# Miniprotein binders against q9h3h3, part 68

Target 1, 235 residues: q9h3h3
Amino acid sequence: EDGFTAEHLAAEAMAADMDPWLVFDARTTPATELDAWLAKYPPSQVTRYGDPGSPNSEPVGWIAVYGQGYSPNSGDVQGLQAAWEALQTSGRPITPGTLRQLAITHHVLSGKWLMHLAPGFKLDHAWAGIARAVVEGQLQVAKVSPRAKEGGRQVICVYTDDFTDRLGVLEADSAIRAAGIKCLLTYKPDVYTYLGIYRANRWHLCPTLYESRFQLGGSARGSRVLDRANNVELT
Key: E = the ipSAE of ESMFold2; O = the ipSAE of OpenDDE; V2 = 0.75 times the mean of E and O plus 0.25 times the DockQ between their complexes.

## First folded at step 5 (miniprotein)

Design U3
Fold by ESMFold2-Fast, scan of step 5:
Structure U3 (fold): chain B 235 residues (1-235), chain A 85 residues (1-85)
Amino acid sequence: as target 1 above (235 residues)
Amino acid sequence: DREELIRRFEELVREAEELLRRAEEALKRGDLETAEMLIRLALWKLIKAAFIAEELGDPELLRRVEELVRRAFRLLEEVERLKRE
């Protein structure tokens, strides 16, 4: 059953990436147009496969905002996948450390903070805050899933360029909190996504590296960040 | 214009073929929900490809789309058959 769940998530991710995206690109579009774009495409109303009653009549894979300085760099994903296949065939232990080393070797360094919210006003408000932070330069790039047919939770992904740069990951968390986000956040390196590390994976790896919980008062960061593998609080 | 339409057509067809391949794999595993989702997405891409083929006035491109549409319908019929069991 765990295999079915992992393959379902992989198939959904592939379908979403291949489908058209609704993009606000701050590199080519004035920031003054953002509010109108957000009003036109609230993620709680944009449907995954299109609906005459929604803002879109055709499928939408992701709704994204690119920052002014955004420059995509996926690294050597092909080399990563070949090395991963060799590692699995070798019978050597698969651990967070071996995956981290594979990612560094092949320069697959990006990662993302994830937040899962039910469709509705709170999701749309959270996305608007994140989108403004991206356009204003506090975050680099973000995307949010459209509304699924079955009414499940939607996900907002806020990317950083190097998951091994703890300071950069923590700075992104601070910017998310400054945007008014109070829900649970988890951080996942893209190498885990490319290699199919999801919940209930066969290697029993935690699918995320960090967890961020909002706190009233306390640190200037506005949150407590936990290293999930070592169960050590970083802030 | 014409060259860009042909490029977009080939990309849509490639995407649809990959989605149908993944749908077949999902069916082999008994994952009917994922298979149906992938088939529906493939059909949407094929509708866009058909529109481009008609704009280009090329019967061969339309024939290629129709072949994939028939494959998608056969897979969808299999999904509906398995749901009844």
Scores: ipSAE 0.000, ipTM 0.138, lowest interface PAE 18.1, mean pLDDT 81

Design U4
Fold by ESMFold2-Fast, scan of step 5:
Structure U4 (fold): chain B 235 residues (1-235), chain A 85 residues (1-85)
Amino acid sequence: as target 1 above (235 residues)
Amino acid sequence: DREELIRRFEELVREAEELLRRAEEALKRGDLETAEMLIRLALWKLIKAAFIAEELGDPELLRRVEELVRRAYRLLEEVERLKRE
């Protein structure tokens, strides 16, 4: 995407998942502690590999907030990857429908709204709003990337538990907008991430299912959501 | 209560301004660690003030926050520059 191949992006994502996370877990931590935690770990200042001058001296893969009802379920990722290799070898067409069926079969249903922001106050402000919405129960779980050594935009990921549940996906969009977020959002199912589907993929698949744009001016709903595969407006 | 939100906003902005003033003093004394800590506290106060400004729907209050944020980042850049000396 931004100067990396799909292989490099997948490798970096896996490394981040394996490195330690900074987590505010609302299942075990009082909501009154959120302000202090956010002040201690602003994502624009937390470094990916640690720096004595930053809030962290050791590597941090992700900064995350878990809601009170959060119950993680990644499904059978290993079975998904084996089935994907078999599909590629079979010569059968690779389409959004085929990938959706693979995801359902292996229970890899989670997905996420993505927003990309430059390091700085606007990123920290957006993250604080999202984190508050998670702790207050409007969103289930979210994470934000730490600052990379080479620079570049950071990403906030707001998860839903089932990408095939369009109403749930749209409800998450509404909650993000209610938290004051006005930037472009795109929705990506985790199955695409696990299979390495990025912008310039070999199969010419759109790497995201939905796009949300904030409407400037007189819309009561606050955003326009597009189904990118079918080119159909949903709101 | 709109009046209470305005009062809380003014308190947060005043606290942030004082923290940035103290950060400038620490920076001039060469105390980079204290300066950075004070700047980060100020930025957090400003994030809280920004939420209130947005709730009030007042673009002038948001502009005041944005100006202090720019000042805070100029000070952070100076801290980083001096750390390299």
Scores: ipSAE 0.000, ipTM 0.488, lowest interface PAE 10.8, mean pLDDT 84

Design U5
Fold by ESMFold2-Fast, scan of step 5:
Structure U5 (fold): chain B 235 residues (1-235), chain A 85 residues (1-85)
Amino acid sequence: as target 1 above (235 residues)
Amino acid sequence: DREELIRRFEELVREAEELLRRAEEALKRGDLETAEMLIRLALWKLIKAAFIAEELGDPELLRRVLELVRRAERLLEEVERLKRE
């Protein structure tokens, strides 16, 4: 892809959220069924808009696994959107700090670790590891994008319930690494997603708060985590 | 048990190799649906084998898995190519 703007990326995200999801819900489904479900719906083969030759003939927006303790809480997204428009017209600086405060005020606290992988075995292997960690209770919830018609990287999102809770964010990173994931991870609060903050945004904000790099023997958890906004190593 | 893990690994690899052989035969017949299904099953067995290789910490076992993965991915690319023709 080449010419995607923040508006186009937001529109694609909204479309995916509105289309049907393939969900393994550990709150209602026995863990013993996970392997068959993963074999049936490998993300490298599930197509975004359906194809008779793929596992799905109908559109799929996301492939998701919900942990036993998962309890969705989006906060006040409508209030957040209204406050965001007011902030843009106020002349106040738009910084990570002002967005953090906006998120706290409207209880929009969830966030996610992101990993981008090309369609193929490594993606399916990574997703299987993450899904098992969710079902086993080491992570709370995760989703992965289906294969786009034009190809390109797919994304695995591993959610935490509060991006302001650094220990919780780092605990999720540790669990991802324990699941065998070695690729670069970046952490993005959902407030940035709701407000359409992606790469090359007009406010020159880094679209992620944290970055995790795998390090053999580098830390107790196998990774080094950097606070992107402050350029401070957390591990 | 290490010995049991090695036996399971070898069985998964053998099953994946047989599935890929059958997928190649299906491709030669022009049976794209069967070929794709067999390749997908082989890849799932290879994912399980990769987890075992990682648990055993044996890079040679992982290398063997990745060789079969590359073969399976080449076959999937061929299926996709033929579907568009």
Scores: ipSAE 0.054, ipTM 0.626, lowest interface PAE 7.6, mean pLDDT 86

Design U6
Fold by ESMFold2-Fast, scan of step 5:
Structure U6 (fold): chain B 235 residues (1-235), chain A 85 residues (1-85)
Amino acid sequence: as target 1 above (235 residues)
Amino acid sequence: DREELIRRFEELVREAEELLRRAEEALKRGDLETAEMLIRLALWKLIKAAFIAEELGDPELLRRVYELVRRAERLLEEVERLKRE
């Protein structure tokens, strides 16, 4: 049951990553073209597997915006996978600290802030704000899922280069809040994704490192960030 | 090194293809529980194959894994559809 759900999610993630992406690449496209691109591809209307009458007739895995300075680095994913299999056969405890060490050793350091929103105007508006922040240089890269067949919630992912760089993770949170986002945000290192570790896994690992909640009033940051792994408030 | 990765990749893909073939047969006879189990096992093998394909940097190997993942996803959607009926 647990394994079925995790493997299903991993398969969906792999298919989305391998299907074509709709990309606004600020490295090669003028920023002035962004508004037209956003109007052409609102994520609430782009369908995962294509549909007559939607913006796409063929499958779309992700809708993405690359910042001008974006330079992808996935690290040594194969080495990570081999080490993970060795760890599972070794009898050593599998803990958040063990996963962190594997990620550092294999340079699989990227991570992402996640927000889940229902299809509709609020999703499209939130995505437009994030996309503008990426093109303007406040964020490095982001993507949003297309609309699934059954119309469940869609996800916006805002990436950072290094999940161990706490200041960088917090700066991304601040930029997301500055873009007008007020919903719950959770931060997940990509190492968990590459290993197929989702919620309710066999090792009872929580793949979420940080949680951000919007605060109204006197908060200097605009949000409260919790370190989920250590159960400690950051600011 | 490279030869070992190619060998392991081909083994995983072969095993996944056989599991998906058996899953399709289970679906045809209405055995949804067996179909789900076989698809789940195939997906686990394909995840491992995808990591090897990425390490090898061969677009054709990635494409082969992708096609099988898409087939597995379609089978899972069919299982879910049949459960609703």
Scores: ipSAE 0.000, ipTM 0.221, lowest interface PAE 16.2, mean pLDDT 82

Design U7
Fold by ESMFold2-Fast, scan of step 5:
Structure U7 (fold): chain B 235 residues (1-235), chain A 85 residues (1-85)
Amino acid sequence: as target 1 above (235 residues)
Amino acid sequence: DREELIRRFEELVREAEELLRRAEEALKRGDLETAEMLIRLALWKLIKAAFIAEELGDPELLRRVYELVRRALRLLEEVERLKRE
């Protein structure tokens, strides 16, 4: 049953990627226009498939903010897929370590901090904080899902260039916390998304590499970060 | 081999279209479990076709897959709607 669920999620992700995005691109748009853009497109009101009563009449896959220095790099996904099939036929153990090696070899290094919030003011406020951090240069790029017809939770994704760069991942977590975010964060490398499209669940791999929990009055960092792959506290 | 990839792509798309046609027929007769299974099998084939389209670097082939994925997701949404009744 897990296989059918994975394929459904992959199909939804593809549809979201292919549908139009609402983008604030700080590389070409003055930062002074951000507040008006956020007011026009609050994620709790933007509908996934369009609605006359919402800010959009047509489908929207993602609402995104690109930082001034943002340079997209998806790596060699096709080479990754070919190597993955070869690995499966090799009889070699499939572990987080072997997936990390495949990702490095094919430069599929991006990953993201995820936060899931119910539609409403708190989601819109959190997104505004993240968007400002991106435009100000503390984060590189972020996106948030539009509201689904069913009214389930929405997701904010904050990307980092390289999931193997632990310092960079932790710096992004710090910037998210500095933006006022207090909910649970989980970090997922994009390589798991690409490889999980058909068969990832059969190897029982945990796709979450890091987990961040807000800590009031604790560390100077404002959060506790756990390395889920090695079960080690980092902060 | 580009020619072999194109042939495999067309096979997957054709199989997916047939599965979606059968899913619509199952849905018309109220067989929601069969419809859901056929839709999920179609999605599996379409995701594989998308990988081939990306390898070929042809945005038109990817667009064709996208349209069928959208159709499959609309049918799945209809199945879920009917299940709630």
Scores: ipSAE 0.028, ipTM 0.508, lowest interface PAE 5.6, mean pLDDT 83

Design U8 (at its last look DockQ between E and O 0.01; V2 from the best seeds 0.00; counts 0 for: pae E 9.8 > 1.5, placed apart)
Fold by ESMFold2, look of step 6:
Structure U8 (fold): chain B 235 residues (1-235), chain A 85 residues (1-85)
Amino acid sequence: as target 1 above (235 residues)
Amino acid sequence: DREELIRRFEELVREAEELLRRAEEALKRGDLETAELLIRLALWKLIKAAFIAEELGDPELLRRVEELVRRAERLLEEVERLKRE
């Protein structure tokens, strides 16, 4: 049941892209200011529309941290979408391999680890750990949704720049775990988002490429990462 | 230094407990703005204490933080309820 929450939150997250963001940008802001910023804007208290009693008086779409190495590059999204339309009318099989090649051809390679947490201390603690990892250079960029008016789970997104770079994706997972995060993580390449491919799609594609589960009995702060497409453990 | 981390943890917890006590007093006199500020400051100190407890690998220290967090969250919920009245 809760496994389907990610798609709903992803749709709401895309709608939030147009509203103002609260951003800590390590490229222009000293790292020593991070603690004060985190204390001022805990994600469990920052509200989507600026409710009374929250630290924000204006709507907030996302709370984000940009690392020193952050270099935004979404790739050729327009060309990707055009090629996708052509592929759909061609009658050729649509497979995970086809989507991968399309993403490579158009340089739409970014993706993200997702985690879903209820509002409160656990969320704020997890976000603070991720934000520090970004500012310290172990991760490049992350964002967290603000608290919804009705409540419900919030999402932290930790981006990687190339979903085809399996090592890089696994290194990001390791950095997330080193920040003390033990909840389930799922990884979704941005290509699926740009093409509107959700879990219940007519091609039976799985937009979640990897799952990461915290591994207690193995390496400390390690994880067990499953390739969802091939049902193969990577770690 | 493990000994120094323990001392820092205890200091953060002591400070958070005092902030929560002051927040409870402010709440009883109806000063919702002061109560909210004190609760949020306490929660931030408890987040820092939780990081130290995890670095030390001591579940009992983390349990102590969690108990104070639940107290702080209950107080914050009461402040929010009173603001609606």
Scores: ipSAE 0.006, ipTM 0.505, lowest interface PAE 9.8, mean pLDDT 84
Fold by OpenDDE base, look of step 6:
Structure U8 (fold): chain B 235 residues (1-235), chain A 85 residues (1-85)
Amino acid sequence: as target 1 above (235 residues)
Amino acid sequence: DREELIRRFEELVREAEELLRRAEEALKRGDLETAELLIRLALWKLIKAAFIAEELGDPELLRRVEELVRRAERLLEEVERLKRE
């Protein structure tokens, strides 16, 4: 994907963030209602723009599940952006370490495991497993993209509070694997999105920090997690 | 370096203007979705340009950003109008 394609996809994601969300909030809704909600709004059938015959009549940006322990904290995104612009003008070298320090300083620490799946039963089943893990408190929050007109792949995002907490990132991977997910996972900090750091950026920064591959008969975690920045296996 | 800041500002503004132009073309084709995405991308470039303008303390640069933001907002209102028809 060229830089333009990556920017376009990021714009689509940002546009989706501004449209209404279909949310199951485990803080206010009994867990016993989750199965009925999942049946009402299967991600493969929920359409981005509320197409005729879809479960939704209005546009939907995301379908989301909030766990009981979920607390939204975005940090100082504006201060982060200002500091990033100042850094670019300073002529100082920009490294993954620099971005990590900016993220820490401005408390913009959220990140997400990403999986891309084709529309259909496998997607809906994967989402149901993730949603259950969120409601059961194994995960904090997750979202899935609705079906696009072109029928492209949908994305499930599973969030962690701190991309610098390797243990927390690995625990989320383990919970996703325990939910029956076997596909490739990539982990991306939100700070990279907020700073417009996509694929093929001018700083040659990789926006993916971790990759998880499912392993049959492997370690107790059922996956191999690669730290891409250091090219080291963590599991 | 002030010159580098100005260069980056002008690049961001140019990119934003091009995105807004392409959004207008998308609107003419009735592609409201593409238009909206391009406008949002333009607004993102303009936010970055505003930060640079503020850092430079140049009111003329800030004025230029504000003008483009108003253009983007008008296009977004048009998209929203056409989505409701």
Scores: ipSAE 0.016, ipTM 0.359, lowest interface PAE 6.4, mean pLDDT 86
Fold by ESMFold2-Fast, scan of step 5:
Structure U8 (fold): chain B 235 residues (1-235), chain A 85 residues (1-85)
Amino acid sequence: as target 1 above (235 residues)
Amino acid sequence: DREELIRRFEELVREAEELLRRAEEALKRGDLETAELLIRLALWKLIKAAFIAEELGDPELLRRVEELVRRAERLLEEVERLKRE
């Protein structure tokens, strides 16, 4: 949104993935240590490339929390990329359906709910709520970007195992809302990230599958979830 | 228990206020490292207080948290400014 091209966004994402991560791993760390870890590494203050005045002096690509039951499965990303090259060469149309098929064939099924927030208290509060939900078992895994030098918005990513499992995607949305999150959420399958599908992509694909908007319903809070591809409300 | 939640909220707010007072004193003596740590601890107390205010559904309690957050963020900006010099 700062005039960055898809190539610039992909290069930045790759650099972040390759740099060290700050991880709270609930599989090996007691839940009682979460509060101290969150206080030590608030995402509004952790800097992308390190700063003597911040909590980190060295670069940090992501700040992450792994749930006790988290079992990483990226699928066959190499096979996916090879098939993507073949698809582009074949002349076959590139549509949400063909990308979904590639993802299923190569078991690249994970996806994520995204929320974008300015650096500050609201970001740190939202991250703390999400991290607690992960450690308590309501969500599986989440990460948040560190503060960039230009001071733009940061992103919280909350992952689900299978973007084709609509019920699982909706259950994650409910858990995010239960954690007190009220901002706009969008859902993006990781296959789109691996293949470089961002805003204004050359194939004119919508870069997200679902959108969640906070809704106050009686005494209980919830959300309205829209399937962007089919233009159908799910809740 | 609403009564217990209110007590915890008031305790967290008091702790945050005291931490911010100590942070201001650290800033006055030029101890930027201590000031930053105290401000960060205060902000964490305020995150916990915000969760309680949201649980109680009381907008007045949330406004009290937001006011202390603004004070803490102003102090943090001052620490960052002084570190740049």
Scores: ipSAE 0.151, ipTM 0.662, lowest interface PAE 6.2, mean pLDDT 86
ESMFold2 (binder alone), look of step 6: mean pLDDT 89; pTM 0.877

Design U9
Fold by ESMFold2-Fast, scan of step 5:
Structure U9 (fold): chain B 235 residues (1-235), chain A 85 residues (1-85)
Amino acid sequence: as target 1 above (235 residues)
Amino acid sequence: DREELIRRFEELVREAEELLRRAEEALKRGDLETAEYLIRLALWKLIKAAFIAEELGDPELLRRVEELVRRAERLLEEVERLKRE
């Protein structure tokens, strides 16, 4: 959002991660329960800090769906953070390649496709499609932000295990498109999130590696995927 | 089965219309909690109907869903307005 500093964005993200989550966990919950859960917790109505008139009276940081085969692996985030601080004080160049190597060294490889939508029917419809794809095994895990601001956009995050696995990133895009999603998607490795790197950072790094745009008949997979770092179209 | 999908679509739309009718009656009685609940159920039925319309590739079915969504959203706005009073 315009006018927020990196510190403010990092603080908001940390608060959301620490607050309770509403989770549908397909590893322990039958798939037949998904429809009732989605009806109970539509993201356009779930409030960030709770409201007696919403589905939740208590704060909710994220609404998430875990796939049956999902196995979380955050890597060594503490080691990554320490190495990042050391790199900043060393005077060595900070480049996309350097961050990629830090991420690999510390096994912080996850990343996510992001879509931003206004609160309302289209958001709830998109989330239901993504959640269904996760439970059916086409995607591993996803989450959506609750409603925090009047008129503010909400974000759906669809995760992949390894941002360096280009085919896996593209397969996730295909699954998102197959779920009926037509909006702009951007892909961000979690290493950038853990290090607090956003669009207007002092190192001039682009935290977005890939961008996906819906193609109305231009591609067999329904999307054009651009590698932002190399300025190369992948589909 | 296309025929089964069409029947399910028509059932979901009918259910949504009935829920919205009941929501309007609840609003007339000043029962905002019931109205909101019924509108939420209608919107969920419409999300399911939208998936079927998209699978069938029929723009007329999607248009019918969009019309009911607009009606549900207007009712939800009215509930929110009355709650503030």
Scores: ipSAE 0.005, ipTM 0.534, lowest interface PAE 10.3, mean pLDDT 85

Design V11
Fold by ESMFold2-Fast, scan of step 5:
Structure V11 (fold): chain B 235 residues (1-235), chain A 85 residues (1-85)
Amino acid sequence: as target 1 above (235 residues)
Amino acid sequence: DREELIRRFKELVLEAFELLRRALEALKRGDLETAERLIREALEKLEEAARIAEELGDPLLLLYVEWLVRLAEKLLEEVERLKRE
């Protein structure tokens, strides 16, 4: 029903979440140690399943930096899943607004800005900038994927606490831009992941809620942010 | 011991995923016998993982098992389709 590729992507994401992570945790580690940690684990060189020639011999699911104030809260995922099943059996329309309401009701509010970059210096430089912003308190938490054995682009994820909080989402975008990032950014709420929408896309929903595009000298804030769900410019 | 159950769960689902990844590679090579064997081994591990997740009462762990079972079922359907050619 959901398609072969969708199931594979969901399984791969699950495996990455469960494999060991390389974490710089600013809650317990002095900020002065960050530069050495970044030099030891550049994401372009860390391999997904380990390699004698890479910094890791064992599998690594994610490379992450936790900010000093980071406190993860997944909300009521069990209640969300039960309500989602009830909604599907009710015959009511499944829309972005309906999912937003389920997420609010069950406090499943986190989301993330995503950027995709090819392995190499630009990826490592972008990650270092994001990591420093997290340790300095401009961002809460971020992670970057290791290099896949099949190759391809790697992803940097920058999380925010509440996808319905437009100011918080925009503040994270500003901090990413201040770190020197100029590529396209897309924002995805975690509620879509818990409901399997990224996996299935059977409801014809776009899981991207916000987009950010860098603008050279054309705007006061350096980027144009669009709310894809409501088709409204936020900047 | 709750911590030991979580560790065991993680071990089972990661082993299941590796078996399914290898099954997908076997399918790409046209090795249907190996693919089916690996899928069934993965499903056995996922059955045990599901029991642990139910004992822990953790809906996220049950969701992870659900995703892997669905992948295994899709791969098995593809094996059966190719066998009929």
Scores: ipSAE 0.236, ipTM 0.688, lowest interface PAE 3.7, mean pLDDT 85

Design V12
Fold by ESMFold2-Fast, scan of step 5:
Structure V12 (fold): chain B 235 residues (1-235), chain A 85 residues (1-85)
Amino acid sequence: as target 1 above (235 residues)
Amino acid sequence: DREELIRRFLELVLEAFELLRRALEALKRGDLETAERLIREALEKLEEAARIAEELGDPLLLLYVELLVRWAEKLLEEVERLKRE
């Protein structure tokens, strides 16, 4: 556990959120334009800071697809931040339950399924499947990281509105699997992201709530979902 | 103009982020004097960014500045630790 490195990675992630995004917004753009957009901006080729050989000459923080019904709701992040500072200075125990309650109180409820893939055909194909599911209404919103200058895996994030709604989280997993995704997925509530990844580790908190593994077979649900904190199979 | 303030804020935090990234690289090389100088330059830019974030009243912008300040403080702490080795 290197808090020094955790702060660096958190800052890098925040910089990506603040840089320009490449967005396909199905609320204002016809679905028929999606295939051309995906061909123009494959995530394995879009570079983080721009490159003459890539589709972008300027920095790109994220590549995103918004569904027709997507309505962003970040909740009361200011209230969450103030409550978190008060909790830390109070000397009271910080547990998964207290973070969950802070998130509920301040309506910071969104979360995401994460998949990490190496740059290449598998990443681009997985992203295209997810993007189509978003535009078709099976998922609400998703984003994928651009290719880093240093290389390494890229991440696809598929969002749900409420991490406390287990059925909704599992429904999103099913839609991801129906889109042809077979890799490992993990689920993280955004409240953990807003409060910092290293803080979760310092407080002995599991940084993700669920894990989904592909299930072999032709007619099954498509996955096994595990509650990581309790090590209990949910599906 | 709110849009101009947001542009200036983003410019400052991106400059600070780049300075801190370079400071980390200097720290990894054992160049403690360069690392400290870059950290202090980043903190000056973050102080200006914090003033703009306060004016904008956006909690996410305030959180982002706090995150970068914490990173700068951790890097400075590590520089001081290594100086004593």
Scores: ipSAE 0.013, ipTM 0.503, lowest interface PAE 7.5, mean pLDDT 82

